# VH-VL binders against b7kms5, part 146

Target 1, 80 residues: b7kms5
Amino acid sequence: DTFETVRNTIRIESEVDESLRQLCHEERITKETWLEAAYLYLCEKPEELAQVIQLAQERLSQRKAIADYKRAKTMQERFL
Below, E stands for the ipSAE of ESMFold2; O stands for the ipSAE of OpenDDE; V2 stands for 0.75 times the mean of E and O plus 0.25 times the DockQ between their complexes.

## First folded at step 8 (VH-VL)

Design pp4 (framework fv_iratumumab; at its last look DockQ between E and O 0.50; V2 from the best seeds 0.00; counts 0 for: pae E 11.7 > 2)
Fold by ESMFold2-Fast, scan of step 8:
Structure pp4 (fold): chain C 80 residues (1-80), chain A 126 residues (1-126), chain B 107 residues (1-107)
Amino acid sequence: as target 1 above (80 residues)
Amino acid sequence: QVQLQQWGAGLLKPSETLSLTCAVYGGSFSGYYWSWIRQPPGKGLEWIGEINHGGSTNYNPSLKSRVTISVDTSKNQFSLKLNSVTAADTAVYYCARDYTVEYFGSDTYDLYFDYWGQGSLVTVSS
Amino acid sequence: DIQMTQSPTSLSASVGDRVTITCRASQGISSWLTWYQQKPEKAPKSLIYAASSLQEGVPSRFSGSGSGTDFTLTISSLQPEDFATYYCQQYNSYPLTFGQGTRLEIK
């Protein structure tokens, strides 16, 4: 559309995606506009923003742990 | 910024147990394996083993009978115990973080050590 | 265990030289190899992973190549800060193993 937007591909948990999709349908908004609004709103709420960042850090740690588990499992499979 | 700080015994006699601890600051402890690696003076690197937040370990088979790595998740620390030491165990011991690289849409992974402790010299002499 | 052998064990070079260090695995490891730089009395620093993927912040004069059993690390125009010992390390299978190191010295 415009040179002012960016296209992103992101991977999120399927259960979260389903819930967000339902919310967007009910409220007649898009995932893109919800993401923009959520970020802008939280930037005005420092205490809430900090809590969201903490949850994001926890979720990132879980994803990294899963990647580490898969990597270690693969290396273990090659251990004769 | 992630920082690893280590401490423990410097001078040991043959047959004693080597004990080192590594504390992790400034980053997430739970998402990673954490390794111990040693380097005898003037020689190369030898991987000892790794442990994750959940206490799952992988050890170098050459040391497996003598090594124990443990984790204290409440303190973000992991520790190395190596029993029955000999002069061959004289080395600088490092703790390090295993960083796993995951790729979108791929089932392959890459690995490198991205943060290291300062090193602890352990000397075993009679 | 997978044995990693580096050559040469030491080499002397001058600032501005192109330097190549080689690493050979005793069995195929695909591209699952990391290169490290270690300066005296310091912990190693990773330079390249996946045989050829340069770490963020590592100068572009460093490059890696190879797959299977034969790998090379190249420094295209040696700088004073590059004099160090270099190690390769495989992550194909446990236990993780390192090469014996290549010591790069001022000529």
Scores: ipSAE 0.501, ipTM 0.843, lowest interface PAE 1.9, mean pLDDT 91
Fold by ESMFold2, look of step 9:
Structure pp4 (fold): chain C 80 residues (1-80), chain A 126 residues (1-126), chain B 107 residues (1-107)
Amino acid sequence: as target 1 above (80 residues)
Amino acid sequence: QVQLQQWGAGLLKPSETLSLTCAVYGGSFSGYYWSWIRQPPGKGLEWIGEINHGGSTNYNPSLKSRVTISVDTSKNQFSLKLNSVTAADTAVYYCARDYTVEYFGSDTYDLYFDYWGQGSLVTVSS
Amino acid sequence: DIQMTQSPTSLSASVGDRVTITCRASQGISSWLTWYQQKPEKAPKSLIYAASSLQEGVPSRFSGSGSGTDFTLTISSLQPEDFATYYCQQYNSYPLTFGQGTRLEIK
């Protein structure tokens, strides 16, 4: 038996997570149920799935660029 | 699954140049830093330096004058050169991926090496 | 450079023992510390990052604590597969530096 860990295997931008959490609260569903439903819905809609994939690729690139920027900035600030 | 495979010459004479290459399979090469880390026999670990997809590097100041790390993005590879080796450079050399966790809305990050190469023993004769 | 000093350098223990390893930084590093396990002839494996955050797939008997300069890795009930060398590593500042290691041996 594993204690509940603070680490989560999925990480979401805080503003998106807050919006998603509020939506799920209002609709009386869970975040994981929403994710499953969204994927299953899109599986039957190839063109809409492609648009979601494109947006996901753009967000991934942005997250990596932000991570590189913050890593460099933090190190510079610590040496100044 | 990400895998790192490394190779290069294992026996050198003093004053020669150490040269190792690491190839990345099964994952994205872009968006990460890639490190070289060494471990003298029976001793601890020393971080040598890192490079990202765009060629930006950070080096350990103790080695900076002798170290060059380079990247070949067309092959998903990065390489280590260490000039003017001595017996003190005898070690197992590892390549590794820097896993960096960025926190949106924060200037902090977490860093650990989540994938490592198999290690290359480099011996410098005395 | 931030020097990381581990203690003890070596210890002997039996299966089932509670084991504690410490790491001290030469200056404050907040919580920016990772613990690694390394078995002979193998690359290190990350166990804990941010001083206390357990990596995915690492057994819950491993825990980390501390902030600032003093850090502790604890194994609550030692298992046969836990005999290895353990390293701490700081990522507060470049250059990234490791402790000298703690060998955990079978008594």
Scores: ipSAE 0.000, ipTM 0.653, lowest interface PAE 11.7, mean pLDDT 85
Fold by OpenDDE, look of step 9:
Parts: sequence; C-alpha cells; structure tokens
Structure pp4 (fold): chain C 80 residues (1-80), chain A 126 residues (1-126), chain B 107 residues (1-107)
Amino acid sequence: as target 1 above (80 residues)
Amino acid sequence: QVQLQQWGAGLLKPSETLSLTCAVYGGSFSGYYWSWIRQPPGKGLEWIGEINHGGSTNYNPSLKSRVTISVDTSKNQFSLKLNSVTAADTAVYYCARDYTVEYFGSDTYDLYFDYWGQGSLVTVSS
Amino acid sequence: DIQMTQSPTSLSASVGDRVTITCRASQGISSWLTWYQQKPEKAPKSLIYAASSLQEGVPSRFSGSGSGTDFTLTISSLQPEDFATYYCQQYNSYPLTFGQGTRLEIK
C-alpha cells in the first residue's frame, strides 16, 4: 500500500475553525481527515455537493469583499 | 475555466486615443480587480491600472492623466482608454485578472495575475 | 514608486544547470513579491507568490526566497521548457511594478 500526502496551507475563518476544531476533538479525528472525508462523501452526493459549492461561492464572495475593503483602505492611508 | 478575450484597434496615429476592451468568460466578474498591463516590443511589463466590479480604479501615476479604465458589468467587460498616444505607447496590451489572497487578521494580501488575455498589439506611427 | 531591479538581464545556461535570478527592490517590500515566466508571444504565467509560495502545477525545481529588498528565483535543474523570460513583481504598494526581466537562453 502507498500513501502520499500533499502539504497545503488552508485558511479558515476563525469562528468556523474553532467550531470545527471542537468537533474534531470530540470525535477524535483531525481537520485534515474531516476535509478528506467530507469531500469524498460529497463526491457521491451531487445535489449536496452543488449546495456546498454554492455556499462556498458565497463565502468566497464575502472574503473578496473584505479583501477589497482592506485594499481600498490601505491605499487611502498610503496616499493621504 | 476563466478566459479573457480582448479586442480593439491596433494601429493608431499620434494624438489619437487607444481603446481596448476585455471580456471575461467562465468565471465571476465580481470579487476581483481587473488590470491592464502593457509590454513594449522586446521590453518589460508596465502595470497601467485596475478596476473592480464596482468601478473603483487605481492607476499608474505615470499614465493617470491619460488613462481611463471603465467597466460594463452587464457584459462582464472592462475597457482601457489611453489619450494622446505617442510612439512610446506602442506595446502589446494585456488584460488580466488580479487574484488576491486574503489573510485574516492582517491588512495585507497576496496578489498575482492568474488569468490573462491574449494580448493586443497597438502600434502608434505617423 | 518602487523600482524592481533584476540581475542578470540575460543569462545563458544548459539543461540540468542550477540557475539563480535575483530581484532587488528600491525599498522594503516584505514578502509581497510574485515571479512570472513569459515565453515568446505569450502572456506571463505566475510561478511564485509571497516570495516563496509555489503556484499549483509549477514544478518543484522552481523555488523562491528572500524578504525585504533582496529576492531570488532558483531553478534547481534547468529543463528545456524553462528557457524564457522571468519577471519579478512587487505588490507592496501602488503602483504595482515589475522588474525589467531576465532572459534565460540556452547555451
């Protein structure tokens, strides 16, 4: 058997990360194996996957909005 | 996948106005800044400016007085106008998407241009 | 404006060589630097961002290092497809600026 992992940097919103951390601790799993399992599960559930993708897109949009605001603010501060 | 397609006139006379348009396909137009970047033949890259979905712009001060970048959100397009062109404005012009990586708790972000148009050669000659 | 100066302007190397390109900023830019690869008649392709973060799909023979004002792009073992022009770009402050480029040619 061969098992290979890829190192990734994943940034999670603080409140979500804390909630997920607590869940993983209670269930004696890791965030990594949770993500793997969740993805594999959703791969077999096209409707649920679509819902998760939509939610993920919404959350990404929110992140982009925040980043845009920070960017604008930083620029204003730099040029004032 | 995201694709950028650009078009516009490629041959100009001095003092004319350069006009290019870039259309975005296969991805969200909102949530990103969109840049114009040019490259004179055989030379390096120069960032011209950027615009977001809301119409906020940032321009390179070296070109600010002559540059206008606009957006048409109904068409997922953004455009570049450069007034009073000279031979120095001869270049391949690229549109590109600015991808930003946000860091929570930080005022900073990473930025790179991840998708590019095919480029438009604009030649200014008498 | 922040000026980015690359060295060398051009470089000849052979397949299998270790190649290092440097980029110097006129002022401190922390790690806010991206490296691009550009092939003839093509748009640039991002390779490394945040000075040292490798983009997905980019071969591991590429690496970036540095912070502040001095940065390096390293190709550990040059491959035929690596002959191109490389650019550094800072995003510490506006306007965004690029280095003048380093043309990597086959010896």
Scores: ipSAE 0.000, ipTM 0.700, lowest interface PAE 10.8, mean pLDDT 91
ESMFold2 (binder alone), look of step 9: mean pLDDT 90; pTM 0.921

Design pp40 (framework fv_iratumumab)
Fold by ESMFold2-Fast, scan of step 8:
Structure pp40 (fold): chain C 80 residues (1-80), chain A 126 residues (1-126), chain B 107 residues (1-107)
Amino acid sequence: as target 1 above (80 residues)
Amino acid sequence: QVQLQQWGAGLLKPSETLSLTCAVYGGSFSGYYWSWIRQPPGKGLEWIGEINHGGSTNYNPSLKSRVTISVDTSKNQFSLKLNSVTAADTAVYYCARDYSVEYFGSDTYDLYFDYWGQGSLVTVSS
Amino acid sequence: DIQMTQSPTSLSASVGDRVTITCRASQGISSWLTWYQQKPEKAPKSLIYAASSLQSGVPSRFSGSGSGTDFTLTISSLQPEDFATYYCQQYNSYPLTFGQGTRLEIK
């Protein structure tokens, strides 16, 4: 039997991508299977899942702040 | 969940200073620009200016000589002061959150105001 | 400053009608335009950003199109709750500027 899958395109920080790529290469797994395993593992550990969600919220806030700064800076510099 | 609540003086005489404060509840204050926007009775919207958590401001040039926006990060509040008011400054004043959306593969970001305060009517009359 | 001009300034329509509102920028603004809906004595609500991207929770009868200087907001089948004033807003450059508004009234 085979798994039914969906395709997702995601954008992640380059440093994180490089680290994850290295891990997957060394362990002979794929990013897709690592992501599935990490999520499934955390679903069985509610307190660890909550910590990961908190980190995700912090990272989202930081990316948002950078996006807002770049937006404002670009708008100041755009040619009329 | 995110709520903006505003307060300040409602009735002013010409030459006085308009002062309004906006408090942010139920969400993150840092990571956004926060704007003031006004609307004279029966007319359209005019953007006054914006401020971020770090105190960086951008002002509408038409108001820049009279306007100051400040932030109190300890209270998650930002405030508008507008000097030397005239009857033309009579308007409903709104505070709002600037929401920027990043597009995949783009160095530009979309912008809209996603949460607004209830509005404060400021009337300037002799 | 970039001037935003809406047309018409007001229009009357009936429930079920297709309504079109236009917005013209004095300079090219790519697709950096947001549409808002404002009901009497309420703060505006964003409907569409990036000229054509519908906000979550906004009915599919609303659509936006255009790029550069000419933009259009369309309501495909007008509902009673859609009678309001509509504003376009550019975010190409500072200062942020709005159109003068289009008031949509019951015919």
Scores: ipSAE 0.037, ipTM 0.709, lowest interface PAE 6.4, mean pLDDT 87

Design pp41 (framework fv_iratumumab)
Fold by ESMFold2-Fast, scan of step 8:
Structure pp41 (fold): chain C 80 residues (1-80), chain A 126 residues (1-126), chain B 107 residues (1-107)
Amino acid sequence: as target 1 above (80 residues)
Amino acid sequence: QVQLQQWGAGLLKPSETLSLTCAVYGGSFSGYYWSWIRQPPGKGLEWIGEINHGGSTNYNPSLKSRVTISVDTSKNQFSLKLNSVTAADTAVYYCARDYAVEYFGSDTYDLYFDYWGQGSLVTVSS
Amino acid sequence: DIQMTQSPTSLSASVGDRVTITCRASQGISSWLTWYQQKPEKAPKSLIYAASSLQSGVPSRFSGSGSGTDFTLTISSLQPEDFATYYCQQYNSYPLTFGQGTRLEIK
């Protein structure tokens, strides 16, 4: 009643998910609470937040490269 | 902000080779395909071809025998060469970035050109 | 090659008008269509992708609809800066192809 929550689904890299699952199991926390805590903590630390945003931008660029590869393959299949 | 700047020869005679270069500033060159698109005076747009950072290309079949697109990753540049030009090749030539919108967990994507060069008028006349 | 045909080739309208431009593909392209705006002596600017998805920074008066072979671009209340040539483009298959353009002119 005190906490109103929203359900979202996200897809993350499988290796990252495996590492996060292991961490959460060992520390007896959930992925949801870890995400909330990480965000709240970083909002208090602008320089650290900037570093995380930079890493996120780098990972997004890598995913765009993968999307472009899939595009080339899909467009060739559709051309046929 | 991302900016594309292009340059190259503007006046050509029939049978010569058209050569244009596009430089990318202010953003990552890797992770995208980069296209050449042309527009004859007063007419519509025609896609020529695309290249990625790794040198993988796709060409319009109508131009494939005459076109080569290459990349210089050290300079964040890509270039168009079109051989054996004729008056039909007279057009404004644009370089552009292919922006692919990925859907999580899907092999499909949406596509649009989000940044364009300023355009280069190439005139082929005798 | 997938041929894209736009109608009309040119259209005259007044500020405040609702304007509709159509685009027809020679074969089914699902929703894989982008709309562009081009002003004289400028490079095109993308407005809408996936037939109906408005790009960030594009005014909400622009909207797109359609699927398969028939598509429309609508400007709900035409503004002075909207007078331009509009192009549709399919990305269903190679080669990527554009419509011939619709020139929107001041009445």
Scores: ipSAE 0.000, ipTM 0.635, lowest interface PAE 12.5, mean pLDDT 85

Design pp42 (framework fv_iratumumab)
Fold by ESMFold2-Fast, scan of step 8:
Structure pp42 (fold): chain C 80 residues (1-80), chain A 126 residues (1-126), chain B 107 residues (1-107)
Amino acid sequence: as target 1 above (80 residues)
Amino acid sequence: QVQLQQWGAGLLKPSETLSLTCAVYGGSFSGYYWSWIRQPPGKGLEWIGEINHGGSTNYNPSLKSRVTISVDTSKNQFSLKLNSVTAADTAVYYCARDYVVEYFGSDTYDLYFDYWGQGSLVTVSS
Amino acid sequence: DIQMTQSPTSLSASVGDRVTITCRASQGISSWLTWYQQKPEKAPKSLIYAASSLQSGVPSRFSGSGSGTDFTLTISSLQPEDFATYYCQQYNSYPLTFGQGTRLEIK
């Protein structure tokens, strides 16, 4: 079959990126291969996958709340 | 994709309270501000106010004494109440989503309304 | 409140024409301005934000320019579907305010 990969651009929190970079350096792997392996492994563990999805939902909610707060504060500061 | 549908009272008498509701389908209600905007017949647009999932509001000062926007998170709905209406409140009322473009490492942002309801004509007449 | 004034209030043009619409803010708003198109009995549709950033799906014949207090919306080659009313809107400060509109009509 054809050798195929997809290039993706993602944005993650700097603290998480630093921790992941350290892990990859210590274990001599790449972020790409870690992501592939983590996802494939979790697909075989439905209970653990559900917990990861819950954490992802919580993190997304927190990020959106912070963005909303920053916008509202900026607009209020400009109002008067 | 995201769709906004609105409903509420169409004909009112002076001094009554205007009540409109907007329901959000197909997307997340959380993470956005949701606005009400009106347009009197043959005239321009006027922003009324906005509300987020947590119930935080910002109102146009010209209407603040008469306006209340509320949210029902369990139904993904937000509603407008405007007290003591007069003929000047005759307009098509729209609900809309505030889309905010944020820039990494910056405290600036851009804003536009990306999804709108179909509009509700409210007529205030004796 | 920041007052937004559009010029002209109406204009007539033919298909293929280059059309320009101007918007002036009563105080500096940097580039914090959005342009909308509204067809009869329809909700407005956003075209351009940040004064010059074209939205996905909007034809390239539309362009915006300006900063501070003076802004322009240009349609380089008018099409039949472009006859509509156009509004500018500032998001520099509350309350959010719109221009009075420019009605673009068939000549």
Scores: ipSAE 0.000, ipTM 0.628, lowest interface PAE 12.4, mean pLDDT 85

Design pp5 (framework fv_iratumumab)
Fold by ESMFold2-Fast, scan of step 8:
Structure pp5 (fold): chain C 80 residues (1-80), chain A 126 residues (1-126), chain B 107 residues (1-107)
Amino acid sequence: as target 1 above (80 residues)
Amino acid sequence: QVQLQQWGAGLLKPSETLSLTCAVYGGSFSGYYWSWIRQPPGKGLEWIGEINHGGSTNYNPSLKSRVTISVDTSKNQFSLKLNSVTAADTAVYYCARDYTVEYFGSDTYDLYFDYWGQGSLVTVSS
Amino acid sequence: DIQMTQSPTSLSASVGDRVTITCRASQGISSWLTWYQQKPEKAPKSLIYDASDLQSGVPSRFSGSGSGTDFTLTISSLQPEDFATYYCQQYNSYPLTFGQGTRLEIK
């Protein structure tokens, strides 16, 4: 092919995935090409990139806190 | 950009206390559990325990009576103490970050260690 | 504790070979298994999580499969940089446990 690619498996929130799948269907593009285009576009827009990174950091922090809580509860059930 | 650097005792005699420290640079200390994992020469990996920024710990039951993990949030450091060492405690010791992934509203999570320290060889000999 | 048993303990292979490494859990662990690669004198690197989800940046020749108690790691066309020791790890239950490792060697 004209491009060398790597395979990535990602897990995203189901509500976000539903919206993205509908967008891709409507515009006749793939999730892979949308991700590439979004990243490349944001790299040219430093102010917008900073806002996206902030949102990503906030979402990641919330996901980790929830996962830690669930993990701690599982451990407590086994060692009570 | 996230880096874990560890240091501490290399050579110990039986009955002494093993002490290692791990410092976290370039990333948030909060929001994660941080683990100690060891590997005896030529053998597999053994999880020792984990700690979060709040000081909550979980230990491997096989080591629980001898192990203490502590955290210094002001320095972004966590430390391992293992009491009453024997030759069986000879191993490379690693610190690592527990990376967990959860969908909002899901009951499941994934777990893997995404950043590791360089490892510290601890030898217990008489 | 959940015991993780890998087979074989060691394997010799040539560049270009298809290699399969297996991991068996003593109890059902659903898909909650991570595969790691460890090169000599280095810390392990995670390759696959949730039994089959490939980490970003890991070559597509690596794949994982299985659920319950039986799991496999496959390298479809072995490359020189793939000679290493591979470990499975369950995260279904505490304590977290690893397999004993499979050492992949040139021959």
Scores: ipSAE 0.000, ipTM 0.615, lowest interface PAE 14.1, mean pLDDT 85

Design pp6 (framework fv_iratumumab)
Fold by ESMFold2-Fast, scan of step 8:
Structure pp6 (fold): chain C 80 residues (1-80), chain A 126 residues (1-126), chain B 107 residues (1-107)
Amino acid sequence: as target 1 above (80 residues)
Amino acid sequence: QVQLQQWGAGLLKPSETLSLTCAVYGGSFTGYYWSWIRQPPGKGLEWIGEINHGGSTNYNPSLKSRVTISVDTSKNQFSLKLNSVTAADTAVYYCARDYTVEYFGSDTYDLYFDYWGQGSLVTVSS
Amino acid sequence: DIQMTQSPTSLSASVGDRVTITCRASQGISSWLTWYQQKPEKAPKSLIYAASSLQSGVPSRFSGSGSGTDFTLTISSLQPEDFATYYCQQYNSYPLTFGQGTRLEIK
């Protein structure tokens, strides 16, 4: 009964992380097992999975816009 | 996938205004800066300027007095206008997407142009 | 403005050769440098960003190194499709500036 595991470091929004931590504490599970369960469950629900992917694409677009703003500001500051 | 298509201009006389438009297909328009870059025949590349979906621009100071870049978010298009052209403005003009790389816990960013239009040759001659 | 100077301006080489192209910035740019490849009548293609980070889909024979003011692009074993003009570009500060280019020609 051993599993091969990988360690991944990911960056998520603080408010989402805090909400997830609270859920895991209340249900007495770990972040790792919740992520595994959520992904496996959604793989059996194609329509729900598609909706999650759409939300992820929207969130990615918003993050890119913020990164671009910060990048441009940094380059402008280095110019002077 | 993402494709940039450009059109406009061609043959101009000195003092006229150069006008080019670039349309973005197959990807998100709102999450990026979009650039214009030119290349005179047999020479290197020169960055003209960039614009985002909100209309925020950064221009090359050498061209700032003559250049305007504008955006039409409803059509996913951005356009270049260069006033008072001379023979020195003869070049192939490219539109391109600025791709910003963000890193975990870092205030530094990397930048490269990941998609380019096909290029438009603009010739200025009397 | 930050001036980017490439050397050599042109070189001739044979398939299988190791080729090195250099780029020098007029002031320190950390690792904020991208390398592009341009074939005749085509738009440039990015090869390497952050001085040494290889783009997905670019062959492993391409590598970049350097920081500060001196940068190098290396092709470890030249292939026929590699004959092109190569440009470095800094993104330390506005305006974005490119080197004058290095033309890689068949010997």
Scores: ipSAE 0.407, ipTM 0.798, lowest interface PAE 2.3, mean pLDDT 91

